# Ledger of designs, part 19: VHH binders against q09150

Target 1, 302 residues: q09150
Amino acid sequence: MRKEYLVSHIEENAHQADIYSLNVVAGNLWSASGDSKIKKWSIGDAEHSLVEEIDTPHKLGVHHLATSLDENVVVSCGFGQDVYVWNPETNEFRDLGNNAQHPSECWSSCISPDGQTIAFTSVDGRIAVWDNPSDCKISELDTKGKFGLCIDYSPNGRFIVSGHQTGQLFLISTETGRLFHVLSGHTSPVRSVAFSPGSTLLAAAGDSKMITIYDVLSGDQVGQLRGHAAWIFAVAFNPVGDLLLSADVEGKIKIWDIDTMECISTQSETDGAIWAVAWYKNGFIVAGADKSIRWYRAAATE
Short names: E, the ipSAE of ESMFold2; O, the ipSAE of OpenDDE; V2, 0.75 times the mean of E and O plus 0.25 times the DockQ between their complexes.

## First folded at step 6 (VHH)

Design q1 (framework vhh_gocatamig_d2; at its last look DockQ between E and O 0.62; V2 from the best seeds 0.00; counts 0 for: pae O 4.0 > 2, SAP .734 > .668)
Fold by OpenDDE, look of step 6:
Structure q1 (fold): chain B 302 residues (1-302), chain A 119 residues (1-119)
Amino acid sequence: as target 1 above (302 residues)
Amino acid sequence: EVQLVESGGGLVQPGGSLTLSCAASGSTFSINALAWYRQAPGKKRELVAGITRGGSTVYMDSVKGRFTISRDNAKNSVYLQMNSLRAEDTAVYYCAAYSFLREGPYDYWGQGTLVTVSS
């Protein structure tokens, strides 16, 4: 089965620097950039208008952004090893690095579906889960210096997974706070991890140029997606869970059928690195080094 | 890898001006932000000014209005214009580059250049 996608909209110069993170939540697109700005974009209108621009306290840019489902909590991680929790209701930023017992070396973050817990990876290889808004530590796993590059929270709230520089994945049960699985399959840095909507599958990708699909409960590898020729920096399941989106540092975008484990579409409109991807409706969004946000729609004739 | 080379340091009188330069080479495409740090004797290294790829700037409070950081992407260079220099500005100034690539975040540092403000 082959699917065709077309560029439906390009927001050129969406940011003044590379765009490193995209989140689609509640009908909005959130973007974060090296320009230390977070922006909110409308999904509902064809123009995808800018809804809000936030000047963050980050000194040297933002490379990770997590947004709660209700958009009441936003967590951002910056190149200055600074971490902030933003409350859109109060329009206040909470400095976790200075005001909480958070590790100063946090790199990536994710928020639980209910918004009550925030999980972090750190450069020194810790995976920490914190209560929001109390900023009390709930649990922590120390991988002993294995830099955690990415992290995701399962939609059902039962699992957290992190990808590390060694290629290892650590799957943690939120019920017990303990390690559930150590997943193998990669021997190089994992740049992106993503749970399927049903929390049954897990995708991991990175410098191996391969995407590995895991069964969450058994920990078994159920598939390997090969085709990228460069480091993969982003993966995401579509809302239905039957497709996976991936992008690499050479600007190649691929869509995979999870049932057949085959690539069903490749986009190559840009040769700049794509750092982030997100699904919306029947299309997807990508952003990266060219500072643009590209919107794609499924072609009418599939 | 990224290599950074600072220049422009020296001895100046209080109230004087000095411009520091830093030239980056290597994988400069990976550099997200450039910054100037300084370390005075017996003190910790501190961020003086930073500039992102998009041109956003940050300054420490004590140098606001006196120092200006700028970036030339074509030359892969960052500059620090220091005006109204004070004795307390005396320190070794370091250029830093922040990269997103490789196995994680990397800070690249120059060798440092000494700035001495004295009568």
Scores: ipSAE 0.034, ipTM 0.481, lowest interface PAE 4.0, mean pLDDT 91
Fold by ESMFold2, look of step 6:
Structure q1 (fold): chain B 302 residues (1-302), chain A 119 residues (1-119)
Amino acid sequence: as target 1 above (302 residues)
Amino acid sequence: EVQLVESGGGLVQPGGSLTLSCAASGSTFSINALAWYRQAPGKKRELVAGITRGGSTVYMDSVKGRFTISRDNAKNSVYLQMNSLRAEDTAVYYCAAYSFLREGPYDYWGQGTLVTVSS
């Protein structure tokens, strides 16, 4: 049957600038904004109340946030090319930009499922993997100058995928530290990548206005999801792995059934760009250029 | 995609003032921060001041209290008011834009405007 999602709550002007990144972990939504703040919001109540507001050291805005599953490791990247790793319980911030081995001009990051390693993309095309406890680089892949725009760590801990300005994807084995596949299909910037929760599929989307689905082990493209009329900046698999959420810079939100490769829902609640999406419980959350957080819940089957 | 045009440079005496202006055009809706950089001959380009869409500012230490950055979002413009100018402020000043839509290895830059402080 048709699946419908309806807005259940809007936090208007949740930030004072665009909201570029959302993470749902444990019982909280984390949001990061061009106003240089990170905010935590409660998932467990209908009002989704603000739990905490964090003033970050970023002076020109935060455009990327990664949070470990236990919420004990947070990575933030800013427009000033600054990168911090911190523990929100202690409010201890560590400036990775002062390490001579740190990748130049980091753009995006991801954290391993156990919270022990962090991977970064960079403007100069290096993909670096760091051991967080020892603050040491474990490995590095040089893509020969291909600006890395997005990155994700597989839930099983075995793979890292990065998406680049050239349209290429680099899939790296964490066991070997070496390139596993180079995935083709996009010829325009890739803005968002995501692994399925079973770590068997990955999705990639960006300026091509399409979403490609790959089988992780074979590297084969197994589907294309077409329907967006604008650049796609965010994709996410739901926790079951049977649905994909996507959003574009013209405010379109789409839900895709991965088994059929069909769009099953389209929402158009805003005129502005949606930069970030996340799933929670039985619904999803979007945020972007209108500075607001919109919570959607699945409607009852009719 | 974003174009930046600076103006307002010139020759000024030590202790004098200038206002630099930068107009942005193109895909300006995605710009989170605008900044002024400067580059003296033989030196690396350095951040002078920056301002976010939300109005937060940053300044290099040597210009704090002397320079003021401001932004007019309706005109897509950023300004640098420079007071109490010193010979060390002599440089080409560049406007820069930081955008989440960035797709290339470089941020967006203007062509520069020369400021000369000389007695």
Scores: ipSAE 0.596, ipTM 0.792, lowest interface PAE 1.5, mean pLDDT 88
ESMFold2 (binder alone), look of step 6: mean pLDDT 81; pTM 0.813

Design q2 (framework vhh_gocatamig_d2; at its last look DockQ between E and O 0.52; V2 from the best seeds 0.00; counts 0 for: pae O 2.4 > 2, unsure alone 64.1 < 65)
Fold by ESMFold2, look of step 6:
Structure q2 (fold): chain B 302 residues (1-302), chain A 119 residues (1-119)
Amino acid sequence: as target 1 above (302 residues)
Amino acid sequence: EVQLVESGGGLVQPGGSLTLSCAASGFTVSINALAWYRQAPGKKRELVAGITSGGSTVYMDSVKGRFTISRDNAKNSVYLQMNSLRAEDTAVYYCAAYSFLRESGYDYWGQGTLVTVSS
């Protein structure tokens, strides 16, 4: 293990229910919870102070949150299939359920880096891409009933990837709106997908307890990261793209060196599930079933 | 196997009361939310009341002040106390459970219990 990470701050009981989603954008951490609240936390101060608490119209809790890079557009998905698009400055929520093009049974969403398009997975296996300014569907891929559990938009804006209950991944070109690759290395539910910052790699993980690394353009598997003993619900590349963070339903957190494909750090914080992870400049952040947000800082190297 | 079993339905006069119960079994992790839905003949299924694991509740407007949802974690059960019943409350009532660990394309639902308010 070459790098050491230390807990630098714990916000205990940050929410009143499980925390399912974390996003780092524009100097803030966004957290979304089964308590139907979204909270913003400052990254820049040592206390990571609560900046804002947002009472959402989600009736049964929030489980997915996506934010444009400029924070102008937020999409949230909740239990009971509630989906809202909203403006963080006004907290005015627009219920996509009142739009004729609302994706039925939405589960997870992502948004393009420029905020212009939104993509959704669904229970019925459709992957829909929407033009946000016109509020219209612009493309759709029908996977023939393969429940979509996770989705990500590449940082270069050229690709969308979704992970499904069947273990398949569907990689879609945003320029053509058509399927680019079907990636089939997993045979169990895929719970998390992430593009590398350069958009050349993607990681996929889930119930197989394994993380697979794919080359985006070729669709080839270029590595497998083994070591988790439980289902993996969150993966994320660091901003440089040389490290991957992963966390499982038994509370294990692992850091992987992408160059060597080796685990370089393991943390065990709780025997409860970790549902969400995020990187920030000084380290990483995790949250899950214990309702707490834990901030880690990389130890200074000599 | 995950199971939700409703009970407590029946025939009741307008203005009467009924308590619905739902027992949940077979879950390996905590349930984020439990809810009661209803479906009247020829109508869409609609959310009546919900309760999150944190204890927050939500009610449809027409039942506020008349219905109360509660949750007993020791018994792994959710209840709907229905007071001041009206003919429009006649429906099949379903218990639903929501978990982030969902494997299938469907949330968990009970088979339903019929509530008839005799007009």
Scores: ipSAE 0.620, ipTM 0.818, lowest interface PAE 1.4, mean pLDDT 87
Fold by OpenDDE, look of step 6:
Structure q2 (fold): chain B 302 residues (1-302), chain A 119 residues (1-119)
Amino acid sequence: as target 1 above (302 residues)
Amino acid sequence: EVQLVESGGGLVQPGGSLTLSCAASGFTVSINALAWYRQAPGKKRELVAGITSGGSTVYMDSVKGRFTISRDNAKNSVYLQMNSLRAEDTAVYYCAAYSFLRESGYDYWGQGTLVTVSS
């Protein structure tokens, strides 16, 4: 089964620096960049017009962005040891880095589906879950120095998963606040993790150049996707959950069939690193080092 | 092994200029954020200038128009051109890097180089 995708739109110079994060929420694309700006783009129009530009307090850029489903909470992590929670309603930024309760070593973040919980990974290997907006710590797991590079919240709100420098994945139950699984399969840094829409599967990828698919409940490996020749920095399930999108530092984009565990499409329009990917409608979006946002659509004939 | 090595510090008169260099090894500067910090005696360490992976720059207010941060990807180095130096610029200047490839620590830091501005 081969699937063809075409570039439908390119927003050149979407940012002034590398784009490190993309989120599709409520019909909008959110992007975050090393230029310390967060932007919101329209998905509904063919031109994907800029809807909003946020000048963040980050001084050295943003490398991770999490947006709540209702777009009422935005969490950004920056290179300057700074973390902010933005309230779009009030247009206010809350500086978590200056809060004594929040360490300045947070690297990645995710938000619960209901927006009431924010989880962080830290450079020193902590996985912390915090209440929003009280900023009270709910739980914390200390991996003892294993740098957490990525984190995701399951759509059903029941699990949090983080990927670490060691290649380990820590799956935490939000019901108990305790470790549910330690998932193996990688021995090099995991750069990206993503739950399937049904919260039944988990994808992890990174410097191993391989994507591992896990069963969330059993913790078993159910598949390994091989084909990338470079470090993978982003993975994402499509809304239906039957396809997985991945991208690597050489600009290769791959689409995988989750049922067959086969690559069904490869895109190579850019040689620059792609740091972030997202699905929208029947297509997908990528961004990275070339500062552009590329929109892809499924070809009419597949 | 990641290393940052600063050079170029020294004694200079007010109004003078210095160029600080930071040679990086163990990581690629072109894909990482780099910065210069400084710490004066009795003061906290402060960000002086930063450059993102995409080349965007930031400066503290007191050095805007006087200092310029730049990067040489071929040399895997970052620089701080300091012009119109003032007595209050006296400090130990540190090169810092934030790398996606780090195993531990938030930032990589050099040993620092002393800049003294005095008549």
Scores: ipSAE 0.149, ipTM 0.644, lowest interface PAE 2.4, mean pLDDT 91
ESMFold2 (binder alone), look of step 6: mean pLDDT 78; pTM 0.791

## First folded at step 7 (VHH)

Design p2 (framework vhh_etentamig_d1; at its last look DockQ between E and O 0.31; V2 from the best seeds 0.00; counts 0 for: pae E 9.9 > 2)
Fold by OpenDDE, look of step 7:
Structure p2 (fold): chain B 302 residues (1-302), chain A 123 residues (1-123)
Amino acid sequence: as target 1 above (302 residues)
Amino acid sequence: EVQLLESGGGLVQPGGSLRLSCAASGFTFSSYAMSWVRQAPGKGPEWVSGISGSGGSTYYADSVKGRFTISRDNSKNTLYLQMNSLRAEDTAVYYCAKSGYTQRYFEDYFDYRGQGTLVTVSS
């Protein structure tokens, strides 16, 4: 059951600061960093060449990045509590902070599969869904001051989930715009949430050092993955949904079998914090405090 | 260069009040969450309170909830901690801390911390 992975490529100094976000979309890797740059990297290229570098208007760096499936919409959240929507077609940044109707203190964001809606968490605990590009608010849930640290959109577009400082998860139905579940299981900050590809499962992790797996429809906990010794900052399901990738602030990377709920691989090539992870066709990618992008591949074909 | 300078500490009787201040410089103050942490003699550091960059959100440790109030004046680049109903167990060096990652409220993840100001609660 154990699975071996090998480092296939290291992009040293991919950024000039910590890399906080990775997104694999449309055969490309997007990265965002404290250096206020967003970069696009080739997945199909064996060397994973830099495709594009974007200088963002963020003054203090970028800590969250969301990219639509068609790469037509990119949303970035910065340490200055500034939020921008980038249109790659026009190469323009829209400053959402200058919109009087847009909530302040946005922290994390996600984009619907169809690219027509953007959801945000805020430091003051609001979960808001906005129409893109009209910038009209569709719905909002106020958690009453519970800092939303992370957010994800289900692949089927039916749900939004956010993780909060209190350990709570709020699952929202996009059909009704209302709260579907409040998920328990954590009592410390949730740093990362991720839907499975089939939108049937949800993974949540953070300072508890534990990953909780939920059934989306029932809200039931179906598993808890224990093994990390440090705060977990990133989780992601693989494209098939049978594996989960996680990484912590001590640089430990773990692969979990969702069926058995067992860790089947651990990587520890770096002692620096890993802030972001992503799956790609041949393996997975991690990035964090060492400013490098590290690519892994499976050692053997299944 | 980031600088944080705490002030306002001193000797106070149980039940008394103090107001701590932290003067910040060298960074865009309003863009960063700030926290107070304290360290008592013989104990490890303890997170006390945090506040978002805009000041719209505040957070407190259970040990000080209802007694302490964190605030900030971004126009003055100053962080405050109003401490009421002080107890002997509140005796500590109090530090203001800047978060490198704004969602962090643990000392290990603060990128800058002041030299601290001593608060002694004693009869």
Scores: ipSAE 0.009, ipTM 0.299, lowest interface PAE 8.8, mean pLDDT 90
Fold by ESMFold2, look of step 7:
Structure p2 (fold): chain B 302 residues (1-302), chain A 123 residues (1-123)
Amino acid sequence: as target 1 above (302 residues)
Amino acid sequence: EVQLLESGGGLVQPGGSLRLSCAASGFTFSSYAMSWVRQAPGKGPEWVSGISGSGGSTYYADSVKGRFTISRDNSKNTLYLQMNSLRAEDTAVYYCAKSGYTQRYFEDYFDYRGQGTLVTVSS
């Protein structure tokens, strides 16, 4: 069965530069941009409104934003290869770690559901895990120069996955702090990874123009989702875990049924790159190079 | 203030070689990936090659892979591009760029570029 989605709202010029990250938490949308701002939007209002605009300490813009499930901790990464931890209630930013004065190549970051653990990738291929309360390094995996482009923390708190320029994925057990699997299947840069809500599957996508679905425990590929004709920079499972949302640099948006591994919807409302996607209710939100945020709602389907 | 000064361009015959240099100042050079970007007359910018801050990882556009070699000397704050087997289509102004990502679309990042150095490949 196919579905159709329709644009229900467009916030044009929501930022003054590309919008690289979107997070929907507890009825608020957080957007992060190359303009060095993070913006909070109310999405429970039919007209949607800007609730707060945050000037970040990132001097060269923000490209990755992650929130804990309890919404008390946010981590942000910028083009200056800097990373900050902050509380959205106070908007106080903390530079990460005692090594903030050392040369830094930090690129992407994620945070555990309870906000206690932060992981990040680096341009030179390190994957570091940090204890947030003590601000101390717990562990580090050296991938020997494989630029880490994306990273995600499983909702059950047990795994971290990173995607790299080589196409490799590194799946790390948080209980041991050690490598659990090296996942193969991509031979081109992996731009986005996401765990399913039940933490049993993960999706990886990038320049290969395909999305690979892995079983987390076995490390086996259990599906490939083909149909994008351009590089894929964003994937996200819906809250139920039965649908995956993906978007590419030519503005195509696809929704996939995870049970059948088939595309059930394609949207093409912009020709600019879409850098970020998020689910909300039975619809979704996208943002990218045109500096706009677009809300979609499911049309009536059978 | 970030400064990037390219040099080493010139006229070469097809099949020839040329080495470009980029002197960097105003930032912690070893902390940032660096790229070479070129712009042919009347065309948009094209990413050519990138190198990680440590120098441990190098990347190339398909059009130059196997012919060009990027390198850096972090003790001298200098980026290099060795260009071999040059072709007419390599004619362009070459810029070095400070970047956080070596294979992304170049315009997607805040970027500093120098004035460039012209490379002309002509018999």
Scores: ipSAE 0.007, ipTM 0.235, lowest interface PAE 9.9, mean pLDDT 83
ESMFold2 (binder alone), look of step 7: mean pLDDT 80; pTM 0.822

Design p3 (framework vhh_etentamig_d1; at its last look DockQ between E and O 0.33; V2 from the best seeds 0.00; counts 0 for: pae E 15.6 > 2)
Fold by OpenDDE, look of step 7:
Structure p3 (fold): chain B 302 residues (1-302), chain A 123 residues (1-123)
Amino acid sequence: as target 1 above (302 residues)
Amino acid sequence: EVQLLESGGGLVQPGGSLRLSCAASGFTFSSYAMSWVRQAPGKGPEWVSGISGSGGSTYYADSVKGRFTISRDNSKNTLYLQMNSLRAEDTAVYYCAKSGYTQRLFEDSFDYRGQGTLVTVSS
């Protein structure tokens, strides 16, 4: 089965530097860039207008952004290993990097579905869960120096998964705070991880150029998606969970059918690296090195 | 075939300047973030600086901030490192490396690196 997607909108120069993170929540798109700006874009209008812009104190840019479902909490991670927790409504923020009680050497973050917990990976290989807004540490797993490159929170709130430089994935139970699985299948850095909407599957991808699909409860590999010729920096399940979106550093975008484990679409409109992807409605959004936000729609659903 | 060729190294006095170049071929240069890493005799590799594919984002190790400037010319497939106010501790073989946007140096974070160019800072 093949599926056709069309570019529906391009926001040229959405940022002044590479765009490294995209999140779709509550009908809005959030973007973060090396230009140290966080932006909120409307999904509801055809023009996808800029709704909000946050000037962050990140000196070296933002490479990870987590947004709560209710948009009340935004966590930004910068290249300086600086971390901020934002209230987008008030523009108030907490500087976690300058507090010894907060995560240090943080690289990636995710927020629980209820917005009450924030999980972080660190450069020195820690996976820590913190209470929001008390900033008290709830749990921590020390991988002993394995750089955590990416992290995701399951939609059901029961699991946290992180990808690391060694190719390992650590799946943590939020109920116990303990390691649930160590997932194998990669021997190169994992750049992106994503839970399916039902929290039953987990996708992981990175420098191996392969996407591995795992069963969350059993920890078993249920599929390997091959086709990319370059490092994969982003994966995301669609809202229904039957499709997976991936993108690589050569600008290739692929859509995968999770049931058949086959690639059903490839997009190549840009040669620039794509660092981030997100689904919206029946389409998807990508961004990366060309500083644009590109919106796609399924041809059959336009 | 991916190739990275560094040049511009040499002997320089403390406080002096050098400009390194890295000629890249065999891949879409502008699609990839590039880094400079260095290795001093008897020491492990050290990440020095990185630049995004577009060149819009630049990053530096604390040890070289304010002294080194990374840049790239995508039309020439070339990476640069301007090194000013050089110190004895900057003495090392400097490598250009193809990578994503990670600032952490480990073996599998870079899929390719050059043969390196020697920078010696000595009075």
Scores: ipSAE 0.030, ipTM 0.387, lowest interface PAE 4.4, mean pLDDT 90
Fold by ESMFold2, look of step 7:
Structure p3 (fold): chain B 302 residues (1-302), chain A 123 residues (1-123)
Amino acid sequence: as target 1 above (302 residues)
Amino acid sequence: EVQLLESGGGLVQPGGSLRLSCAASGFTFSSYAMSWVRQAPGKGPEWVSGISGSGGSTYYADSVKGRFTISRDNSKNTLYLQMNSLRAEDTAVYYCAKSGYTQRLFEDSFDYRGQGTLVTVSS
């Protein structure tokens, strides 16, 4: 079933470089960019006004951002393979690379909803789980050199999934700190992973131009979503979990119905790569190479 | 098959300028970060500059910051390096490099480098 979305707001030149990450939490949009800034935007007004602008310690820009649900813990990863944890309430940054137990080549990160646990991928193929308050490693999985490109923390706090250059996905139980499943189905780099809000499904997408849906507990592949003609760098489930948003490096945006596994909307508003997507209320937000943030809402229906 | 062809090198006096080009084929150019790497005679390789797949993010080694400008034209599959205020220490063979990872700009783990183009800065 086809649905229509329309652009409700465009923030032109929201950053001075590519926008690589978007997070919606606590009524705000957080954006991170190659200009080494993190910006906070209001969701609740039609102008989506800039609330705060943060100059990060990253010298080469920010490509991954994770935010706890209460906005008290923000984790950022940069092109210099540096990772910082920032507490917006105290305005203090902590360099996670200072601990001798950390790899110098951290790439992507995620954070538990309550901000207590942080997980990382690394270029050398390690997946580390870190206790935020004590700044101590809890566990580590060595994938034997498989560069970890993306990582996500399940909303229920029970699982972490990482996607790798080899196409493999590693699903880790946070309760045991141990590998739960190795998921197959991709033979090309996996660029984005996302858990459904119920934490029962996960989506993985990347250079295969295909999105694969897995059942978390069984590890079984339960669907494949085809239609993108280019590499997919961003996927996200909506808050209900019945829709998936995806975007590719040629500017195509697709909405998928998870019950039917069919594409119900396609949008093309830019020729440049879309690096990041997020849902809000009755719409979605995209950002990427054109340095702009585009806000969409569902078209009015009867 | 990945192919990278560098051009635009030559002999210049100190303070001069050159523009290097790299024609790319055999991969989806716009999806990969690209770098310039140089190697002076008898020395190891030195990363010079990097650019994101879109061209929206650019990065420079401290030794060239403010003097060199990296750019790309994704419609022509071409990477560029504008080199201004050249110094004798910039003398090297310059290589265009495709990252093995889309956003990994600093590692010597390049998938492929071309033959290179020689830049000589001397009186």
Scores: ipSAE 0.000, ipTM 0.268, lowest interface PAE 15.6, mean pLDDT 83
ESMFold2 (binder alone), look of step 7: mean pLDDT 81; pTM 0.829

